# Miniprotein binders against a7ua95r516to809, part 24

Target 1, 294 residues: a7ua95r516to809
Amino acid sequence: ASLSLLSISDLVPDLQFIFFWMSNAIEILYFIQQKSPAYMQTIELMDDKAGSKESLLSATISANEEAMTILEEVIMYTFQQCVYYITKTLYVVLPGLLDCNPFGTEPSSEQCRRAAGVCVCAVCVMPEAVRRVVSVFQTTSDLLQQYQVHSEIQSQMFAYLFFFTNVSLFNQLIDKGPARGWFQRSRVLQIQASVKILLDWAKGAGHNHLAQKFFAKFCSTVTILASPPQQLSQMSWKALCAEHPSLKPVQLHRILTQYQLMAELGPLPIWQPSSEDEAYIYRTVDLLESFENH
Key: E = the ipSAE of ESMFold2; O = the ipSAE of OpenDDE; V2 = 0.75 times the mean of E and O plus 0.25 times the DockQ between their complexes.

## First folded at step 4 (miniprotein)

Design Gj (at its last look DockQ between E and O 0.85; V2 from the best seeds 0.00; counts 0 for: pae E 4.0 > 1.5)
Fold by ESMFold2, look of step 5:
Structure Gj (fold): chain B 294 residues (1-294), chain A 95 residues (1-95)
Amino acid sequence: as target 1 above (294 residues)
Amino acid sequence: SLRKRAEELIRKAQELLEKVEELIREAEEKGAPEEVEELLKEAEELAQAAKFLARLALIALERGDPELARLLLEAAKILLDRAEELIKEAERLLE
């Protein structure tokens, strides 16, 4: 069967071994980096006996570089295997964030709505769709800590997972949003609440800076769509570009066009792109983001 | 083939570790300079690391990942060859 059918819990045994291999390769790489200067100092202090000192020095420099290169390949290979399995699981669970209601079904939505006057967040529980995404992130975090993976590599892992999440959510919203009704204000507010729960997880897990960096495009989109019409209509194109630098002109234009349609503000465009951006607002090749990070 | 290669690297690492132990004793008997002991200590560490990498390669083979096993064995071989070079230099200095 397809690897996209596997849950994160089904992958834990295999991920445990991959993280074990990665962490040990990192340990050996660190050993070579820290111990080789001591060996080189020993060689440099040796008496020159028939020129063997120069040959040994050259050979050890070459061997160190070659061993480090191979260990870096092991680390990269195991990192890529982890990312492949984790993102396959993540890809399956992410669409649910756009369709879920963090305020509950119609009966539980009435319960949340009736209680909202006092404490809006107090009656909401983590929706199952959000819980599934958080479970992937939390399981990944637990495994990285269990195997004592180097903190820089842990950060790179979550940077990629947040990047992947942002691209997946943004592309689906832009591409499927009109047909799915995701640009309607009530739906946007539900999406905003679901993403807030995810951002709160990232903050509590110590990854707030990565989440702020890599979710910026999707968050900007939802922020614009959630804005009241009176407030947004008062902002110029230039002001919106300055407030949301993560959005390309074609993306911002697309979002504002959908906003104007949903708010029934008439067919005449309210937001006029600058002359410099006018050339770019119809570049549909730039509308969706690539999953590949170069 | 990869399993046989891993087992051969483990045996060679064990043989080098035994030779390091013998050379440490010889260095103590002859009152050799500290430099010889430093070479032998580094050789021991490299041979142990190589042995560990070769054992990891056997585990990778059991999990059906021969590509990972091959990389681990290649790294193990490089470290072991370096350990052998250090042992030869220490042996030369001991007369």
Scores: ipSAE 0.155, ipTM 0.650, lowest interface PAE 4.0, mean pLDDT 81
Fold by ESMFold2-Fast, scan of step 4:
Structure Gj (fold): chain B 294 residues (1-294), chain A 95 residues (1-95)
Amino acid sequence: as target 1 above (294 residues)
Amino acid sequence: SLRKRAEELIRKAQELLEKVEELIREAEEKGAPEEVEELLKEAEELAQAAKFLARLALIALERGDPELARLLLEAAKILLDRAEELIKEAERLLE
C-alpha cells in the first residue's frame, strides 16, 4: 500500500506487517538452531544398511544450512525495509530539531514585563519538532515490543537509527549551519537542550549506551560550540582532539573556525593542528559524513 | 576486509560454543554449583547471538550495505568478548 513520509503514524500498518514477518523469521531461525543438534544425533544413531545414513545425514545438513541462509536473508531484508521507511521519516523531521526552542515560547509583552520584575526559572518544554523525532523512536520501540523482536535485533535497529540521526544532524549543522545562524551561541544552546531531550528519551528506553556511542560526533560538535569563550580559549588543539576523538581534523577545524566567527573572541591561544593532523585539515571530502545509500 | 572480520567472528563464536558445550559437560560430571551452569548458559546465549549478528553482517555486505555490516560486526565482537569473560570465570570456578 501507499506510504506517507509526512507522519510516522501513517507508516504503522506497513511497519507492523514487516515487523511481523521479521519476528517470525527470527523465531523460526532460533527453533532450527536449537533443534538441529538433536536431529543430527538421531540420524547418527541410525543403522547404515546401504549408505542411507550417510546420504540422509548429508541431505539434512544441506537442508538445514539452506533454510538458515534463507531465514537470515528474510531477516536482513525486513530489517533493511524497516530502516528504510523509518529513516526516510526521520530525514524529513530532523532539520526542525535545529530550529526549535526548547526553553519555551517567547512570552507576550505583558508577560515579559511581569516576569522581568521577579526571578523566574527557565522551563524546558518539548517543542513540536523534538516531539516528532521522539515519536518516530517511540513508535519504533513500541512495534519492536509488540512483535517481541529479539533484543539484539532491537539494539541493532536503534544503533542504526541513532547512527543515521547523528550523521543527518551533523551534516545539516556543518553544511547549512553558517547560512541558518545555527552557530550563534544562543541557537547552539537551544540545539543542545533539544538533543538532551532525545538522549534522555534514549536513556529511559534502555538505550543509553547506544546513544552515547552513536551520537558522539554531533554531541562533541554541540559541546564545543556551546563552550564558554574563557573555557574554550584555554584548551589546546591536542586537548580538544583528546576530549573529542570522534571528530576528524577537518571537522574539528571547521567547528573551531565557526566558533571564532560567531563568538567574536578576543586574543586566543592558537588552535594549531598537530603536525600529523596538518595535512588533513583541508580534506573537504572528509568534512561531511556519508550515508550508506547511493 | 569486513568479510574476513565477519568470517573470523563466526569462527570465534563457533569455537566458544564448542568450549561452552565441553564445560557444561564437565560441570555436570563434577556436580558444580548452579552459578557455574548459569554463567555457561549466559555465555552460550551471547556466543549464539554474536554468531547470528556476524552472519547477518555477511548478508548485509552481499546486499551492498557495508555500514550496517560494520555496526553488526562491532556488536558481535562486544558479545563475544563478554561470552569469553564468562567462560573464563566458569573455568576459574571449575578449578
Scores: ipSAE 0.253, ipTM 0.673, lowest interface PAE 4.0, mean pLDDT 79
Fold by OpenDDE base, look of step 5:
Structure Gj (fold): chain B 294 residues (1-294), chain A 95 residues (1-95)
Amino acid sequence: as target 1 above (294 residues)
Amino acid sequence: SLRKRAEELIRKAQELLEKVEELIREAEEKGAPEEVEELLKEAEELAQAAKFLARLALIALERGDPELARLLLEAAKILLDRAEELIKEAERLLE
């Protein structure tokens, strides 16, 4: 009950504070890393009076290493907290993406108001369910930029969020898709269109490569399901494996089996797994993606 | 308490900054080698960083995150200890 009411906007004050800490810790860590070599060289150039130089050098090295370790812990902790809060918000809004009909008449967002009336920007014309997901990512992006978080940390943040999103959407589609009718071609086309909007946003935000990498499994699934029966029935198991390398054999087999049932196709020998893959298609433990294996 | 520790570290950092300023003036008056100025500059930077971390710890406490506050205070303490060592070395070189 409480999770359903949680919006990204409600978390912004807490997220701002965490991002502030993270950014500052990174800055301090970077400062120490850059200054340490110069400082050590300075000590090395000093006169060695009764072993004081060696002691000072040792103490300096130890202090730097300890400080850097603690700062790294702070960065890791703050990073984890950000991910925790943002993924909670994603968890709430992601199911709506699968049920979204982007071809329907939905009201434009009132968030962007221009002097001349309703904004017609790409975000404002998005379906509400898609916009909610994009809003989480956009808010995250805005905060990262606002606090000038190092680019590598930004990339890691989005990598994880895209990973989480892919796992969540893939698992929901595989597990609940047949029962909810998400494997019907018309529904699949809606999902495909919604995901395209999300990917277009990611491209516009400068995260195209990350999005393509981490959404590969979900996109492959949607692509297969969106394929006309006439086309898909002509593709062999080997061809499908080659075209969709992100899918495990058990996953591909499950998708094809459900597609066959949905399309009322008889058994297709061409989709029979190879002898090499036959042992793997029964590994049901590998069917759903894990959130822990990133 | 973590709050008292943070306040103490902020005070200590400020004291070190004042000491660095005094030593810089002394170094200039004595025509001390560039090495002394470099040590004092580094000490100043460390003390400033420590002061900042300790202030962040207070904010963390206000937000109900004592674990983050503890980590920040530990880092601040390490930086201050290093700053003190640099100051002592600078003082030795000024004698």
Scores: ipSAE 0.019, ipTM 0.379, lowest interface PAE 3.9, mean pLDDT 85
ESMFold2 (binder alone), look of step 5: mean pLDDT 91; pTM 0.906

Design Gk
Fold by ESMFold2-Fast, scan of step 4:
Structure Gk (fold): chain B 294 residues (1-294), chain A 103 residues (1-103)
Amino acid sequence: as target 1 above (294 residues)
Amino acid sequence: SARELRYLALELILAVMELIRLAEEKGAPEEVEELLFEALELAAEALLELERGDPETAIELLEKAAELIKEALRLLRELGDPELVKKAEELLKEAKELIERAR
């Protein structure tokens, strides 16, 4: 059997074991942090019989420091194991999100409406590929809640998962998009609708801030590709950069160049930078541009 | 080993994300957050290249990430926050360790 046959459900028993150990390590660390000050005060109030008070304080400090270091290592290791297995599953299912049609003819929901004489079920239809991605996030949320993992660690885990998803989708769109036809307007609108389903899930789960922050680059890219060519041709380079701060100037320039090459348009104008815009492109380039070409 | 390199790469990514969070919380200049976000993207791409079995490309990406972290550290030293400086120094050390292990 190949890894492509594995679902998030297949990993749940292993993940439960890892989350169990992570949760226990966090609880023990919290206990030490809460109890240590009170215990140290108790030692300070002891009568110094046979001159052992100072050695007890020193031994207690050393033992607590060692225990906290070990617990922090266990927490980090188990966190990394969870993230590794979850992102490995995401990596397998994410390409399908770019290739699916949320406006498909096989709606799962009964809540459909008509628009312009056709049945429009964008809100009530979740493609199988999108459902698989949502399932990974939902399962992660369920496990974090089942083992009562503290909210800060939950936030760190979803920050990483959203970041990974954003980078993976952005790289696939830029690298494979032209060959796969993903730069076609109809395909871009499908991608935009699929991403909205993910963002709506994140909002419902209480992670709207993290989703807005870590999906910004991919969302900006999709927004540009969905923009009318006439609108893009009327904007200055400075205005484009200001509207998409999550994109580096060189990334934005690459996207616009690829848009011009791949967009097969009729008589509508394609964006062409003016001499002023070209000069501005070079002036807005920072130290980071030299690192953008891998 | 490949598993060991993956562990170190994930640790680096998480450390960059934590520094970004602290820098934002403490009101560090936006330039610092921009540098660290770029380093984060390069580290993630390096992780993917390690999984593909291309450590040479991963090393190049990590070297670029380390230079961005150095620049962020320079700006954080100007700011003078000891906690941010310490975390940036630890981050740079982790990046250098991963580069040496990948070679």
Scores: ipSAE 0.095, ipTM 0.534, lowest interface PAE 5.1, mean pLDDT 75

Design Ha
Fold by ESMFold2-Fast, scan of step 4:
Structure Ha (fold): chain B 294 residues (1-294), chain A 102 residues (1-102)
Amino acid sequence: as target 1 above (294 residues)
Amino acid sequence: NEDLIRQFQVAMLLYNLAVELFNQGDTEMAIETLEYVLLMAKVIYEEVKETGNEEAMRLAQELIELVTKAIEAMKQKLGVSPEEIEKVIELFKEAVELAEKL
């Protein structure tokens, strides 16, 4: 959508600074948590002629609590800033993923053999639009590794990024998909291939569990749309709900309705919702996912 | 049909890469690569189906079947025979020639 030349590489200097502060705050917090007990034991072993030991111990506890609170706030702020800038970059590049042909790229056999990426096959077939998305994830991974950020925080970062990506892609596909022709089966198969590139990258990067969890909604949507009409028409509403638990009844209903229209499967609904789900569908008009995790 | 020709050429390149990866012991990446080839063959089939070209549809269907067979063989730690590799490559070449005439 934007014509600006802002890319992930343009944000690297700012991101490096934020990651630097976050990493340092984490390290200082760890230092205080590890060394505070030993220092308090040292105070307890000191000779105390005037009863000053109790005062010193109390002052040390107070100072450590204050320092830890400030460091936790710095860590939270810098983490949120990283997520904000990275997701802002993702928002710009994600629409291209839905509108590209991953099989239109012409890599050389030598490029495939020499590829030094997370996944050789993904690198070989990666169109420019998918490459831009992968570059954001790879740059994030590189920065986390460069500043030796703890694996738990790395996991939280990618959980947020995958959540954001899933919501953005799902909302765009549901909202704009019919008008853009994205519900046509050949286009859906191309989208499925682009998604596979992202998932294969995540697997290679050690984030397969997070990718499976946070991409579930978008993956379910693409899987349903890519299904052959013969296979899909044999499944009951209950079976479809069971296979796609990440989709709300209203979302599943919209997807199936669009699928039926695009596949020209006849004038009557093939998939009948349960009474409870039907009532939910009729009272709910909001199909799109929120970007809020809380 | 420049796009269709490119798709067949890329699929052939990836098929050869997958066979090479399997022969080098990288079974997981070989299977992942063939899964991309399978998706490409399915996309090509859908695109060709819209043109009504019966010969192109048959070629794409044969590629889908042979690539599916190769994936299953690799999952069982079995290689693809030289004769079958040659047949798949010949099918890709025939597909490219057909696309050039469209």
Scores: ipSAE 0.013, ipTM 0.564, lowest interface PAE 7.8, mean pLDDT 78

Design Hb
Fold by OpenDDE base, second read of step 4:
Structure Hb (fold): chain B 294 residues (1-294), chain A 102 residues (1-102)
Amino acid sequence: as target 1 above (294 residues)
Amino acid sequence: NEDLIKQFQVAMWLYNLAVELFNQGDTEEAIKLLEYVLLMAKIIYDEVKETGNEEAMRLAQELIELVTKAIEAMKQKLGVSPEEIEKVIELFKEAVELAEKL
């Protein structure tokens, strides 16, 4: 099946299976970790039939360690598979977020059309492109809750998904933005509004800290691009570096250079990199974010 | 096949733990462990099937059946008889011995 046709709903049956095994493996692992000490104590309290106790204890320790290792491998594998399938779905829907006009009258979702009343729920009033992205995250959240996956694993999953989303959106904006017109002020304001809706959802879902952390680079980029020329032209390189610490010097320099071209601003000495940063602005390898750094 | 030996050993250990948990009154956790043992036994069956060893396939299938029966018995709160436990342990030992020859 072409990647372009894969919806999160089509993956739900496969994801359900993976989440089931992941949850069970986690539960069994925690159980072994909690019960192993008590079980060892029970063996230690057994009558020392000559040499059998030590051998039983050693065999039990070894079996527990091996069981825990296998369970950890199952958890890691199932986690990776979940992330793989979910990120494939995100990869398909994320480009639509950058092209979305949240201020347009997009027709209400088909589900809300059947109810004689316009559903005014936060999801139903979302632009379709934003709603598709949120639907991936919401489906993930619902599955994690349905299978009672441990909160730590849930947090790790959302951390990775937000990381992936930030990297994807940032790289697309930096690489394709000028050619697609996403650096135009009107388009930037649309992107900013769309991202705000996503961040508001993340806040409502209890992931506010993770969202703020992992979207920082994309949000900083959008904030700079959304800034009026009169305001941004008064900010020094050092001030911008301090306000946007998530951006590497090469990234900030690229953003400012493209902003200058878009806004038809003459050369701004105030945006000149410091002597310390001057060597770093030429590191084009650091311009785009890597997916491997997580 | 060291991996197969380890899988049988872990499955046997989890089976014994499940029986112990059931005897302690933790029926829910015991069933969950046996469901995991059942999954392991199915995976083992598929691995053994690739070897074409009919004896190993028979042993793996018998383990699947006995674990399934144990799950059903625990769901009914009947437990597993000592004779059935001994039989399953014996089958696991035979399976390990067979896996050592593979």
Scores: ipSAE 0.019, ipTM 0.349, lowest interface PAE 5.7, mean pLDDT 85
Fold by ESMFold2-Fast, scan of step 4:
Structure Hb (fold): chain B 294 residues (1-294), chain A 102 residues (1-102)
Amino acid sequence: as target 1 above (294 residues)
Amino acid sequence: NEDLIKQFQVAMWLYNLAVELFNQGDTEEAIKLLEYVLLMAKIIYDEVKETGNEEAMRLAQELIELVTKAIEAMKQKLGVSPEEIEKVIELFKEAVELAEKL
């Protein structure tokens, strides 16, 4: 393991090779699925002795099934490898998103004049930490397009990347947030702005539905922390649970406790858990999210 | 203080860019930029609230209100009046002047 900063650009040559093999395996699998029925029908219609024709048909079915199994394994393996390397790069750059101020840098009018489009111009004015994360997603999208990977597989890859990003950001915020000052209102609003850049990128890339689904937990957390004190103080525990169904009781309770401390609200039991949730809020093992998809 | 001044200047620039984009028919991107401006205004409000400066809080609150109004107008495919644009720019300039004194 190198102590050097991991960059998505450093992995592009390796990723291109893996995407190449994945794309080829998918195309070959599709070809076999379409060609095999016609070929078997041709054998079936051959005017020859039954034993000879039946033997050839049986051999062809066996060979076809074996080839398809191997191709499916290659596709799964290459997909997992791509996800592994991309998420490894994301893991390195994601913490920076929680520490950056997206409005600290003044954009140059010259930068906007050179931009090909509004989205490019807006990205150019964002802090480097946010640009690094967007760069990983954009490079992934470019590689999927370059190797003409089917839309369904593209969706599956971004579903996992968004899932991974959500878990990573949520765990970082919950576990390290109090010590790093990330629960302070001004910091939360800066985090919200940075996340909005990522979500806007996902929408522009055609992945809005996936982003909404897989970022739900982190977005709920940031939304609660960014809420005005008078607004949250008016809501019951039941109402908050209903509004934020992606959060587990223990997670919601931790977030509200931090909010109460930062807002300097009195010792009043404003957000008291229900009787059925009371036991669950003490399950510390359920506080942080797992990187295993379920 | 210097960082806060830069935030106001960036917000004012993004507001102007959003209005220009809306006038060019790029409504979705214009709304996106105004939503960033709104978040900046809320951050500024929280920062000036800690100073106890009633004038600074009033300016930040008025910016939040006018930017929110602009977002709603653009969602309805309506433009922002020249008078309202001028008022928002004037508020940003007044906010920069107050930040220099914080």
Scores: ipSAE 0.000, ipTM 0.296, lowest interface PAE 17.3, mean pLDDT 75

Design Hc
Fold by OpenDDE base, second read of step 4:
Structure Hc (fold): chain B 294 residues (1-294), chain A 102 residues (1-102)
Amino acid sequence: as target 1 above (294 residues)
Amino acid sequence: NEDLIKWFQIAMWLYNLAVELFNQGDTEMAIETLEYVLLMAKLIYYEVKKTGNEEAMRLAQELIELVTKAIEAMKQKLGVSPEEIEKVIELFKEAVELAEKL
């Protein structure tokens, strides 16, 4: 009940605070790491007052190690908190992406902050369901830039968010897709178009490689389901495995089985798993993706 | 607040390091180090401001002022007096003690 009320905009004040601490902790950590050798060298060059130099060096090393450990803990904690809050907002908006019809004339939201008129920016022309997802990512990007968070941490955050998004969308499509009609070609084409808009945004934001990597399973699933029956029925199991290496045998088998049912295709011998894969297609535990494996 | 205690301890350590660097003639590195201490002091002030504890806010503000003064003194190559160092260290200790009670 209460999760439906959390917009990314409502979390911005808390996120701003967390990003502020994270950025500053990173900056201090890099400072200590970069300057520590110089500090040690400076201490080593000090006049050796009997026994004080070694004690000072040892104390400085210990203090640096302690400080670095504390800063690493702060960075890890703040990173986890950011991910926690952002993924909660994604969890709320992602289901709308699968039900979205991007080919419908949804009115551009009048409230584009940029123009007194109809904003024709790429975000404003997006379907509302896609725009809500993109808004989470864009807000995250804007906060990371605002607080000048180190590029590596930015990449790690987007990697996780894309991973989470892929797992969420993939699992929903596999689990609920047949019952919700998402395996129907017309619906699949809508999903494909919606995902393309998201991927185009990720490309424009400089995250193309990460998006391609982490959305591979969902994109492969959508590509197979979007394929015309005449085309897909000519592809062997081995060819499909080779073209979609991100899919486990059990996942591919499920997709093809549901496709066959939806398209009212008879048994296709060419889609029969190889003898090597036959044992793996029954591993239902591997069917859905886990959120813990990242 | 364990996090606040840790931040005060790190800031105190960096302050002492900056003083030592200055005394050794590494004025540039000393100033750079104090700029980080100043940043930490500002962060601490921001955190304690959320608690509404006026004493903690006052201590954090005094630290900001003293660190700023130390930076200016080092820029002028005047250094930091032993009395001022002792005052800052005492202030950090008071801040730690206060944070232990929060």
Scores: ipSAE 0.019, ipTM 0.355, lowest interface PAE 5.8, mean pLDDT 85
Fold by ESMFold2-Fast, scan of step 4:
Structure Hc (fold): chain B 294 residues (1-294), chain A 102 residues (1-102)
Amino acid sequence: as target 1 above (294 residues)
Amino acid sequence: NEDLIKWFQIAMWLYNLAVELFNQGDTEMAIETLEYVLLMAKLIYYEVKKTGNEEAMRLAQELIELVTKAIEAMKQKLGVSPEEIEKVIELFKEAVELAEKL
């Protein structure tokens, strides 16, 4: 069975089970951290008849340490499983984001007039491809809230999901963009609008800082490709590197080369790397991003 | 199966902690602790039910029953007998041993 047969809805029962395990393990860990000191104090204050207090204290410390280790392992394992299933679903739906058009033709304002002065037709409709991606993020958020998963772990999960989304979109655009026509200016503007919908969702969900951090590479790429020729022609290699520090020299060089090929307003200035960067623009092994965050 | 072993070991430790808390007069903490043990036992039951292992299902079901009984006893401010405590601990040990052989 291919990954295209998977949907987030198909995985919800399995995800609910894993989130339930993770949430319970986290709560038990915090319970032990909160209550064990009081229990230890209770043992310490007991009458020590025939040396039993010392033995009980030692046994309790040992049991507490073992329980903490096991709970940490369970939390890490269940977290990894959640991320695995969610990112597999994301990988299937993300390429559609590069092909959708958020600027779809709207009925004229004259056709949408209403007595109250409100027109539903004037509201931009979220493309289905973007809605599929948002649905994965929203389902994840809903499950984290349903099982009352601690906010720090929620932040870690969305940090990884945004990291994964950024890498996936960047790699798809750089690797397949030329063959798919995605570097055409009109397509880049459509992609930029679609990404803005995802970023606006993240802001509404309370994850704006994570989204800004982890989408930096893809956002830089789209920003450069969407730049007017007049503006971009005035920027040097050093200025572009300074403005977009998330991009490696080979990545920036590839993006600028694609921009030159797709530009319609005459010849563009030469964007040449510094003498220090010259060797690095040919390091093809650094072109695509790894899904492993180090 | 490794996760099942870990969960049974954690549940056994928490059960022992709850009994000790009750004996020291902290009934509220003891009941709260046993409620976590009950949730773990129920989760284990649903997981082993998927495998169709009748022996594992039986052990998990018996643990659910005994932990539920202990919670009700503590709510009535009644202790758990030493014989019943030993039985629950032995069931946890049997469950760990069974999970290791799966």
Scores: ipSAE 0.000, ipTM 0.328, lowest interface PAE 13.0, mean pLDDT 75

